# VHH binders against c4kar8, part 276

Target 1, 263 residues: c4kar8
Amino acid sequence: MAELSTPSPASPAPLDGGRGDELEKFTLRGARQILQLLQDLITHRGLITAHTGGGHSFMTAVLKVDEERGRVVLDPSPDPQANRRALAAPRLTCVTQLDGIRIQFPLVGLGEGQDKGRPALFAPLPAEMLRLQRREFYRLQVPLAHELSCLLKAEDLARKPVEVSARVIDIGAGGVAVVVPTGAAEFVIGGTLPACRLALPDGEPIELDLEVRNLNRQTQRNGTEQLRVGLRFAALPRAADTRIQRYIFKTERALNAKARGGL
Key: E = the ipSAE of ESMFold2; O = the ipSAE of OpenDDE; V2 = 0.75 times the mean of E and O plus 0.25 times the DockQ between their complexes.

## First folded at step 15 (VHH)

Design pd6 (framework vhh_7pa5_2; at its last look DockQ between E and O 0.23; V2 from the best seeds 0.00; counts 0 for: pae E 2.8 > 2, framework grips, placed apart)
Fold by OpenDDE, look of step 15:
Structure pd6 (fold): chain B 263 residues (1-263), chain A 125 residues (1-125)
Amino acid sequence: as target 1 above (263 residues)
Amino acid sequence: QVQLVESGGGMVQPGGSLRLSCAASGFTFSSYAMSWVRRAPGKGPEWVSTISGSGGRTSYADSVKGRFTISRDNAKNTLYLQMNSLKPEDTALYYCAKESEYWGSDIYDSPFDYWGQGTQVTVSS
C-alpha cells in the first residue's frame, strides 16, 4: 500500500530577493510621518490584521496615539487566547490598507493595560511603517462595460492544451484577476501560462506570459461554479506596460469624474 | 474607486431587530465575498459573518449564529445583515468589508482590502 505522498503545497516562491531595496523606498521612518499615518488609521477606522507568528493573527485597530509616552494603543482581541499569543510574541506584524495602499508595520514590546477603564494593548510607536504605494499592488476594478478579456492558454485535466477566454475583473500594473468557468482548465498556483492575450479597449490584444498566483472557487446561485484566478504578469514588454498603465489611468479618471457627478 | 457605505444602524431594545445594509460600488460586487465585521469598545474588531460572491455560501461567528442572517442582492450591489434577538453585547460599530483578492498568498495577509466607515448599532435597555 504505497503511501501516496500528498505533494506538499509548493511554498509560494519567495518574492525575489530584490524586494528589499525596493521596499526601502516605501518605508517611512520619520516620526512625524509615522504619527500622521497612525492618525490616519484612526480617522479612517482602519481594520488591522496583527500577525503574532505561527500562522496566527487577530484583528485590531488603533485606538489612539500617545505622543507623550511614545506609544500606540490598540484594541485587544475579543479572543483571550489571541491576546495571550500577542503578548507572548516578540513582534507583531500589523497589516492594513488605506485608500488602496497596503500598510505594514511592526510592533515590539506589546503590553496590556487599561485605556479609560477599558482593556487595551500598548506598544511603543513603530520605528518604521511600510506604505506600499506600488502601482503593482493597486488593482483597478474593471467596469463591466469595458468587457476586458484575457485569452488564457492553459491545460485541461488531461493536460491537453486549451484556450479559455476569461473575463478580467481587475487589473493592475502587476497582473489581472480573471473569472473562468469551472472545469474549463486546470490551474496550478505558481504555474506559468505562456503566450496569453490580454484584450484592452484601445487596440490589439497584448501577448504576455502569466503566472498563476491565486485561485478562488465560487459557486453561483444556479449551481454553476466559477473560478477566479489571480494572475501576475510574468513577462511584460515595456510597450504593453505603458498601454496597461494608460488604460488604468484613463479608467480611474473616468470613474472619479462620474463619482463627482460629472458626466 | 471602491466604496462601501453602511446604513441601518440605530438604537434598539434587547430582543429587538435591525437590518443593516451596505451599498457597494467601484468593483464587480458579485465576484467577491463580503463580510460584516464589528468593533465594540474594549473588545476590538470581531468577524461576524461572510457570504460568498454568489450568495450560495454563508458563515457566521458562533456569537451570532442563529440570530443574524447575511444576504446580498447582486443586482443592487447591496449587502445585508438581518440582526434578530439583539443583545447588549451586540453593541458595536458594524463594518461592511470586501474580501481581499490579491493578498491571499502572502504570509502577512489581510482578509479584507476595503471596508466602510461603519454603522453604529446600540442595544440598550
Scores: ipSAE 0.841, ipTM 0.940, lowest interface PAE 0.6, mean pLDDT 86
Fold by ESMFold2, look of step 15:
Structure pd6 (fold): chain B 263 residues (1-263), chain A 125 residues (1-125)
Amino acid sequence: as target 1 above (263 residues)
Amino acid sequence: QVQLVESGGGMVQPGGSLRLSCAASGFTFSSYAMSWVRRAPGKGPEWVSTISGSGGRTSYADSVKGRFTISRDNAKNTLYLQMNSLKPEDTALYYCAKESEYWGSDIYDSPFDYWGQGTQVTVSS
């Protein structure tokens, strides 16, 4: 497990700005908070998986925090190729879990050197660290066969009410991403869409208030232009939350069972 | 709350043997694969061995095949590592690690979610 190879590594989905904004309240940015969390990882001898891109990763640990120089010190991998990939990567995405809480943080500017006569990797302290329960972080890529849709109550260019049926492409505890034809409605980042309706496969549609977090114009392989809209759940009733989590859990389990090839 | 407590480390001469134990609590032990991971001086963590929840499937790093044997006693919630023909390069802090809950198609996976404090193994003359 020094290098966990995948037969055909899938390209990671790029993080969109909308999901990043949804995670802001779980993001530590204070220097003291970051130092304390790194120290906790040292104390608990945290096993950290450092992702270098291209489906490659290696295990590491925080050896120490050099507060005076503003640097974190990591173990190098026993695998020289993993170390070369790490030093060549524009950033590492480090992940671990501590008491059931997922910890994730970026390191940039990684270099090699020695710590007390032993090989080590060095990087500036991360500017942010994410502390997240699985519920708050995961986004399910919606299978096309489910045909999930969300009826958006928006406005056209003339500021008149319009209803737009949007296909849901991913869904998580905090929001959805949808696609609509370009020009179907006018969306404003930060705008609220009240009383939208999310159609899950089971039961009646869920009435939701949504906040626009990002907009991305994209061209499909057939040349058709559409707008990708990142939406946050602005006011999520407990019953709606339960139904969304149930959908995510059941769909993930079904996809996982197919990927494992059965029992 | 999940707890994993390693024991059985110590100092031995090259060619010696040790048996490591890991006492597990706070989860359904038999439902998860368990691993031994070691951290040698000046090197990062290195996977050593994994055993399935039932105990029916095992795997080993090339460096320890034929010398180390992983086992578990699900009635006692205990993981073991029998280490024979020890070499100086086996000197390390040995961790017992629990397989992570499956999270689906996460682009940044983490194979373990809990581990113990570790037990020190030192092989020297």
Scores: ipSAE 0.360, ipTM 0.767, lowest interface PAE 2.8, mean pLDDT 82
ESMFold2 (binder alone), look of step 15: mean pLDDT 81; pTM 0.808

Design pd7 (framework vhh_7pa5_2; at its last read DockQ between E and O 0.20; V2 from the best seeds 0.00; counts 0 for: placed apart)
Fold by OpenDDE, fold request of step 16:
Structure pd7 (fold): chain B 263 residues (1-263), chain A 125 residues (1-125)
Amino acid sequence: as target 1 above (263 residues)
Amino acid sequence: QVQLVESGGGMVQPGGSLRLSCAASGFTFSSYAMSWVRRAPGKGPEWVSTISGSGGDTSYADSVKGRFTISRDNAKNTLYLQMNSLKPEDTALYYCAKESEYWGDEIYDSPFDYWGQGTQVTVSS
């Protein structure tokens, strides 16, 4: 009688998309802390994006925290299909922000029911919540007027080299996010794009190597598909780093001044 | 500190009109797209409309298209939602929401980073 070793349940995919060690210090695991943060989400009427996988998400909010039953109650989507996806998903990844702090947490064991006679989603309390302060991962949203672009050296579906001019939408010390026209190139997370050119307003383009860190295909509300690519600076000369930092600082200062009514 | 303060909500009869306002502060208003989101009792948040930072582009949910108009006055740091031909199903708490920055290194995004406390719109006979 061969004891069929029940396969150990696959460890849930890390919340951090592979940034595990780096994000651990920002991960809350204390029950009290988790409850407090969920309560804060209620208090602030937090708009939560719940990701169900496959590029699908829906907007929700914490309706209630039931401490006695150890569960969180969420608003269902007004879209029945989204609710079906949510219930079928092994895990929801919930993302929101409070006061500029990114909050991310998983929910597993989602069920549907009623709260006070109204449809609701129910899940056990999250085991962990990621709280990321902006300062460590801050990216400057690039003003549209600056028209920053990055020439990407990429490949198409046929693995033919292509050059793609991408609009830079945010920039930080460690990388950029760009918008790429749909179908212009194929990107692989972890892939390197060599000899790219980042165009800043203050001079000649910066040549640099970029690593693809994230891909986000979004259907715009207008029906247009947009590919957002997160790119890390893989090889950045010191002089280039200085220029980038200067640009960020200058731009932030200008934006802050404007926000204060000074410009 | 970023602040969004909605106003203009109230009770109106079906077929009536309301104009919502959102006063924004603490950020460069014109640099960000802004949205209206609504939350009805027993329903999750629903996107209503978005306007680009410049105001040149607008989008609407199908449920409000042709009835609602989003606009902004960047000089006044104010977002507006003109709501015409209101229906009972439009009853909700309406939020002004700031579009978030894209975190390119993040696998999961949130479309909004700031929102107000909302203004209640009630459409009833």
Scores: ipSAE 0.852, ipTM 0.945, lowest interface PAE 0.5, mean pLDDT 86
Fold by ESMFold2, fold request of step 16:
Structure pd7 (fold): chain B 263 residues (1-263), chain A 125 residues (1-125)
Amino acid sequence: as target 1 above (263 residues)
Amino acid sequence: QVQLVESGGGMVQPGGSLRLSCAASGFTFSSYAMSWVRRAPGKGPEWVSTISGSGGDTSYADSVKGRFTISRDNAKNTLYLQMNSLKPEDTALYYCAKESEYWGDEIYDSPFDYWGQGTQVTVSS
């Protein structure tokens, strides 16, 4: 029932969330690139979801781009409440996909008006647009049965070297998240962990330099505390990237096959 | 390559019926929910109906409940919309849309990743 009847609420982690720095390299800021991408949305009749905040959204489309006035024109919602929320929102987060490529852009300063006698919503052109392939964003939730691990070369409380074998919770193109027992090592956001070893099921462990991006203290269901450490890959060699992407692809296919076979 | 091709549109008088089809290829059809979306002249897109991958669950916009029926034939990779008691307000370009791949929980929802070019339905005397 929940899988179909209504879309799940919007993600609470917007572009400005903890992953914003990771996505900067996929952000288009050139005026000509932005205009072309908006025109592509018009040409392909892009179905846009405009998020107004508070878990609310409405479906829209780009009606036109007015280059001379620097404005984008959107269809209003047939639901008057959705239009009121949009006009009251400090920012609309517009999201769509073109041929599986995710496109996201903010609109600020939304106004209501007429376009050739028909109601329309107007906003200045966005100053940026995010263009992502799923590969560039997706983080595989690692099955517990895989027991995927990363050997971290960190420091203890006394600043002496310590090795910690950490369970990998998720993995993506740009990094991993791991869990360690609280107190197993000291981690500093922005700190570098050189020569760590990521163990994938096939082949030798991959030697990687990792950068600590976030820390989150968690309580396990049995009451013990653990630390979730978000780690970014530094200078990932192509061979390592290929192995990581192959693992992600194979694991996701296997998980999808089990779900289908259970039906 | 994902492809969705709609057919079955046409001109119908108010009160009439029409059946739309959407031929799907390039993906495992039965693994994804499918939707019909329409775009009336001078208006933005409007969700019409959704059906689960298995076909066991359906949902409809209030404006079409009781008049439209969504269905699918997973053996033929085809989605359908039976439209009865048609009204002039149902005049629109109708197209089918594929449920998006999962992107994770920490991102803004984008429910569709592919859609067809559409088939025109015109309800007029």
Scores: ipSAE 0.655, ipTM 0.885, lowest interface PAE 1.3, mean pLDDT 86
ESMFold2, look of step 15: ipSAE 0.630; ipTM 0.876
ESMFold2 (binder alone), look of step 15: mean pLDDT 80; pTM 0.794
OpenDDE, look of step 15: ipSAE 0.828; ipTM 0.935
ESMFold2, fold request of step 16: ipSAE 0.608, 0.617; ipTM 0.864, 0.864
ESMFold2 (binder alone), fold request of step 16: mean pLDDT 80, 81, 80; pTM 0.798, 0.800, 0.797
OpenDDE, fold request of step 16: ipSAE 0.847, 0.843; ipTM 0.942, 0.945
ESMFold2, last read: ipSAE 0.615, 0.643, 0.638; ipTM 0.864, 0.882, 0.877
ESMFold2 (binder alone), last read: mean pLDDT 80, 80, 80; pTM 0.800, 0.800, 0.797
OpenDDE, last read: ipSAE 0.851, 0.848, 0.849; ipTM 0.945, 0.948, 0.942

Design pd8 (framework vhh_7pa5_2; at its last look DockQ between E and O 0.18; V2 from the best seeds 0.00; counts 0 for: pae E 2.6 > 2, framework grips, placed apart)
Fold by ESMFold2, look of step 15:
Structure pd8 (fold): chain B 263 residues (1-263), chain A 125 residues (1-125)
Amino acid sequence: as target 1 above (263 residues)
Amino acid sequence: QVQLVESGGGMVQPGGSLRLSCAASGFTFSSYAMSWVRRAPGKGPEWVSTISGSGGSTYYADSVKGRFTISRDNAKNTLYLQMNSLKPEDTALYYCAKESEYWGDDIYDSPFDYWGQGTQVTVSS
């Protein structure tokens, strides 16, 4: 009974709550792809959390892949109760990350035995493995010279309205990331900022609703403190979407032209 | 790019002390809980200790309570583990691990998303 996580106070929906069809594009089913991904976990000595059900889990690692027998070999837990739960479970759900990419796969038919004279757990190779990224779409790094900004209509700690002009550091089809001074406003993950204004260079600012998805506090090398806020576009009008995509396209082409001309 | 580099390991006799360090870069260090995890010969990974992003809360495995102290210096982006009264069973590769980004999956937690290469601690007579 080890506590290895710091759960969020928010209670958002699980990734598997009706998103199965949307996850299919991130599912590996080819035997060679699965073997390579398991080998990458071995090479990088990946820390894997194996969920046994009932809110129980234990840490493990892939020791090897036995291609001849079609099975994977795992470290047993130092906790004998965790091993008993694992062997009794009809299924393990294994979760880890590799270079910030979430990897998830099921194991069924878990058994115990020995590998090179040491205790080990064995299971058939998974038939599928899921690779997930938090950001699915390209994010243009906004050139500093563009001075792209977004006026955020937020609240302070006393719930009073405040307007914060935030510099846009990246932009994609689904949202923006901005920076603001730490303490400029109160942001809550899952919160909605109505009637914000995104200023693009080629027209009037776009009025749009934003949802806070990510908060990161940063201290710059010169001691300056700032907050990076990841914002998703809510209910984006078609005209706004078109303008954002045109900005991204034109800026990408301009950056590529400078890179080629600078060779 | 996230980077975690451990140091301070070595060989000591039972009852001795060591202080491990972990230099962190590539992320906002103070925003994330940090942990020490160890892997002893012939055993799987074992959680040792966790400290909150601010440093205000600390947690320890029963096997190390009272002997180990986790701390952090957020100005220097450094995590520490002071290990006292070392025992032969503390022999292991010790590595620091970063708390994972939230994924919206409250059922299948993956507590760590990055870890270092580790530093070896050997306790022998």
Scores: ipSAE 0.451, ipTM 0.812, lowest interface PAE 2.6, mean pLDDT 82
Fold by OpenDDE, look of step 15:
Structure pd8 (fold): chain B 263 residues (1-263), chain A 125 residues (1-125)
Amino acid sequence: as target 1 above (263 residues)
Amino acid sequence: QVQLVESGGGMVQPGGSLRLSCAASGFTFSSYAMSWVRRAPGKGPEWVSTISGSGGSTYYADSVKGRFTISRDNAKNTLYLQMNSLKPEDTALYYCAKESEYWGDDIYDSPFDYWGQGTQVTVSS
């Protein structure tokens, strides 16, 4: 009686299309790569915005990379108060651009000192640097409290038109990621969803066309399946773009303020 | 390719005047707000002034208000900074910077996507 070894069901290939994976593609963690990018910032006299939290930021620049000591040297702010905030902050979020590419990196363990007799800020080399070639790739994680939603005009399995209210989980200049109930609609990558409505907190919903770019099925801890849909703005009016950008900016500022313990 | 080239810097006595220029190329100049940023020795970059794409709106740091005037000639793709009543504290490398398309004219903390190599301004007796 040959025990027919029931082929272990091939674990569904993790639909690795998760947003985290996309960011990983743009994240530098190699020491050499990080050093090179910092050197490029020096060479190009990069203007860096250092966020200290609580909606506060100051402009800085990389003065020097000290490989021997494993530290980066930054210009201090001309504002003493900004420097105090920076030194008190558990983390600096540094943002800059190089040739139109957004660069973001954290600095922790900031200290003050002197470099060649001039005031300077010192921090250990960042462990990672994010390079986003297109602003379209930046996604703000939407706070749950904001309850952003998108009404999707989709089709069910029978190709019958259905409207699905989807929670927005992240938003960027180029699109949104939403969560939809399993079985609510059928989505096809590359398909267009016309006349959808994105609800923002600051006014009436925005009517827009969306293109399905990614599908990710996730099983929750409770055993329920959720479908994450990545959607691109296929047609966005200028006014809508402005509203979306404003929302993103305001939300980021608020999140940063909270992170600083000020609210 | 986007290029920004600053000029007009030099040495001047306190109370003197300079006019900086920035020649822009590689993009639709009139569609973007432009800014001046300066970096003094031992100090980080400081925002100086911003002008909207159309030139209809201008913004200034408190430190330069009433003394500096930002302007632009969109036909020539050129940004200007007229600096009057110069002080030793104005000594810095001055950068022309292009604001990102996605940022409003009044957002000071918005990252610039392009900037020049700068022009040196030295105010000394």
Scores: ipSAE 0.781, ipTM 0.912, lowest interface PAE 0.6, mean pLDDT 86
ESMFold2 (binder alone), look of step 15: mean pLDDT 80; pTM 0.791

Design pd9 (framework vhh_7pa5_2; at its last look DockQ between E and O 0.19; V2 from the best seeds 0.00; counts 0 for: pae E 3.5 > 2, unsure alone 64.5 < 65, grease 24.7 > 24.2, placed apart)
Fold by OpenDDE, look of step 15:
Structure pd9 (fold): chain B 263 residues (1-263), chain A 125 residues (1-125)
Amino acid sequence: as target 1 above (263 residues)
Amino acid sequence: QVQLVESGGGMVQPGGSLRLSCAASGFTFSSYAMSWVRRAPGKGPEWVSTISGSGGDTSYADSVKGRFTISRDNAKNTLYLQMNSLKPEDTALYYCAKESEYWGDDIYDIPFDYWGQGTQVTVSS
């Protein structure tokens, strides 16, 4: 009876040190800037996803910023178990979006209490907040009507080369997210997929190398499993970059025009 | 720019009904699942309901099952929430939210990438 060694879940490859430097450019550390951004989150009633680790998260929001005490006040989860996890976590990673800009910040030293007679979570003000303003981090949600696809050259479980046509769900200057059928191919974070083809509505497909940066298996409500793959453009020719940027710009304009009632 | 504008909130007596609407723009509405989320005082945001892009699939929080109905009109780019048999516990700011399909390099996902300003629902005698 050969004990089938359950393959140890591949530890997410450490985000290569180079990304740290890039993120530093988008990291706010000024007290005034942090306070302003937190206030903006309050003003815009930002929905925040608080990650407690172990794949657990809950939705929260900033209730107020207490400058005198140097703390942020958050909504507790309606789930007591989530609150317990949050309080037990050494670090809470908060993620949200404002005006298409991704915001991420850590909270440490979480405590529970009451604010004006209502249950609340308290934490010291974050020491830093990441605000991804660059277009490279912006991801355009691709309209289904565009039928944007990427032909992935990957390997199956037997390491046999396979080609997988994947639907592109979002696109940015730095990469794409795609959906692939479960079992269509095996992907490794940090792995390179060479000579892939990105099909844009305007013209011939773009040949490019892709690096696998993220994998997410999602079970749809209908019980079907989908694999979302985050892909970085590993080597993008300038001409290809221009085409991608043009597509994004054109699509955004079209969406905005439609939103304004012009289409 | 993606915009979500909620309406239809108000004050109602327990047992009453309201219909919320959300006007969506700036994206292909039918291509995305949409959700309602609510935020009650002293309680963090709570997922209420989700409907698939096509409208064929719906899901509800246990707290609202049998009382609330989510629907959408893709031709009008509008999301709806019919709320019946309202209870004081349903008092909250209700948000229309677009489910996120964003999957970048970050391991920390968000369930929603866009939401509105919300519409207030108050259930009180």
Scores: ipSAE 0.641, ipTM 0.860, lowest interface PAE 0.8, mean pLDDT 85
Fold by ESMFold2, look of step 15:
Structure pd9 (fold): chain B 263 residues (1-263), chain A 125 residues (1-125)
Amino acid sequence: as target 1 above (263 residues)
Amino acid sequence: QVQLVESGGGMVQPGGSLRLSCAASGFTFSSYAMSWVRRAPGKGPEWVSTISGSGGDTSYADSVKGRFTISRDNAKNTLYLQMNSLKPEDTALYYCAKESEYWGDDIYDIPFDYWGQGTQVTVSS
């Protein structure tokens, strides 16, 4: 394949905050740290998904680290076709989690052979490994079809009460991001919006307090301005937390099913 | 902290039966699909079976269809695998695995984010 495709509209989007630059601080490049993390995967019998490109992947595990030869030893797939794709791929992207931490690393130069008389895959040690805490950075991009909204109880420039129905564009365990028309209300970073109402697809809207964390003005090509407002849950009842987590899980699972053809 | 503890493995003769259990804690068990994965000597990990969070949907690898039955008890946070008509090829370390939460910041999927230490099943005469 010589041509890159335009991304699908259904593809999950990254969270705010410039994820590329942010990820560098989670990238391990030291040989000792890489060896230790690979050994931790061996000890915990880490289940690794190895991506070969073109939407293909297979499940594997690190059998051992051969320090003398500077390589990792992996289980081959029980599917011979997956092994052939892996050996033909210019890069194998390995992903897994260990104790709630996402681990991702590339392998290049994959070869086949034997380890103690058993079939195995070999590659040089990776030059880098990504090690991410999921909880702090995860936000679900809300599908437009869900039409999630949040009724904000805010104030205008004259300090008069105003209610603004804002579209929710992402949601996580700790808050939401919404968009509102410019001038619909005055927001102050650090300010609290009491008794707002978050409308999820099931059940009654959730009443909750929100704290303004960031404001980003956006100008669209037609000159229309909107305000992206980052909001933290200031007080979140347990029942509300459960409903939000259920929504995130069900939506994430549905998006994964579409990406994988409906697992 | 998520914990998954498998039990119920052992030695059995061909044609025998075993029931595996997996005790789950540290997460809302009923919200996640659960799977059994096995690793036989000299082979890589092999998916065996998956059950939805509610228990209403199940799926099986071709090699175990009709012989194995996955189930769950959401009141006890326990996953089960009933293994009948066992064959020597079923000899493996069996893991209980939790469906991964989706990462919205990339497209590289991880089907499982937590697994147990496994329970050994040995089928021999």
Scores: ipSAE 0.338, ipTM 0.745, lowest interface PAE 3.5, mean pLDDT 81
ESMFold2 (binder alone), look of step 15: mean pLDDT 79; pTM 0.792

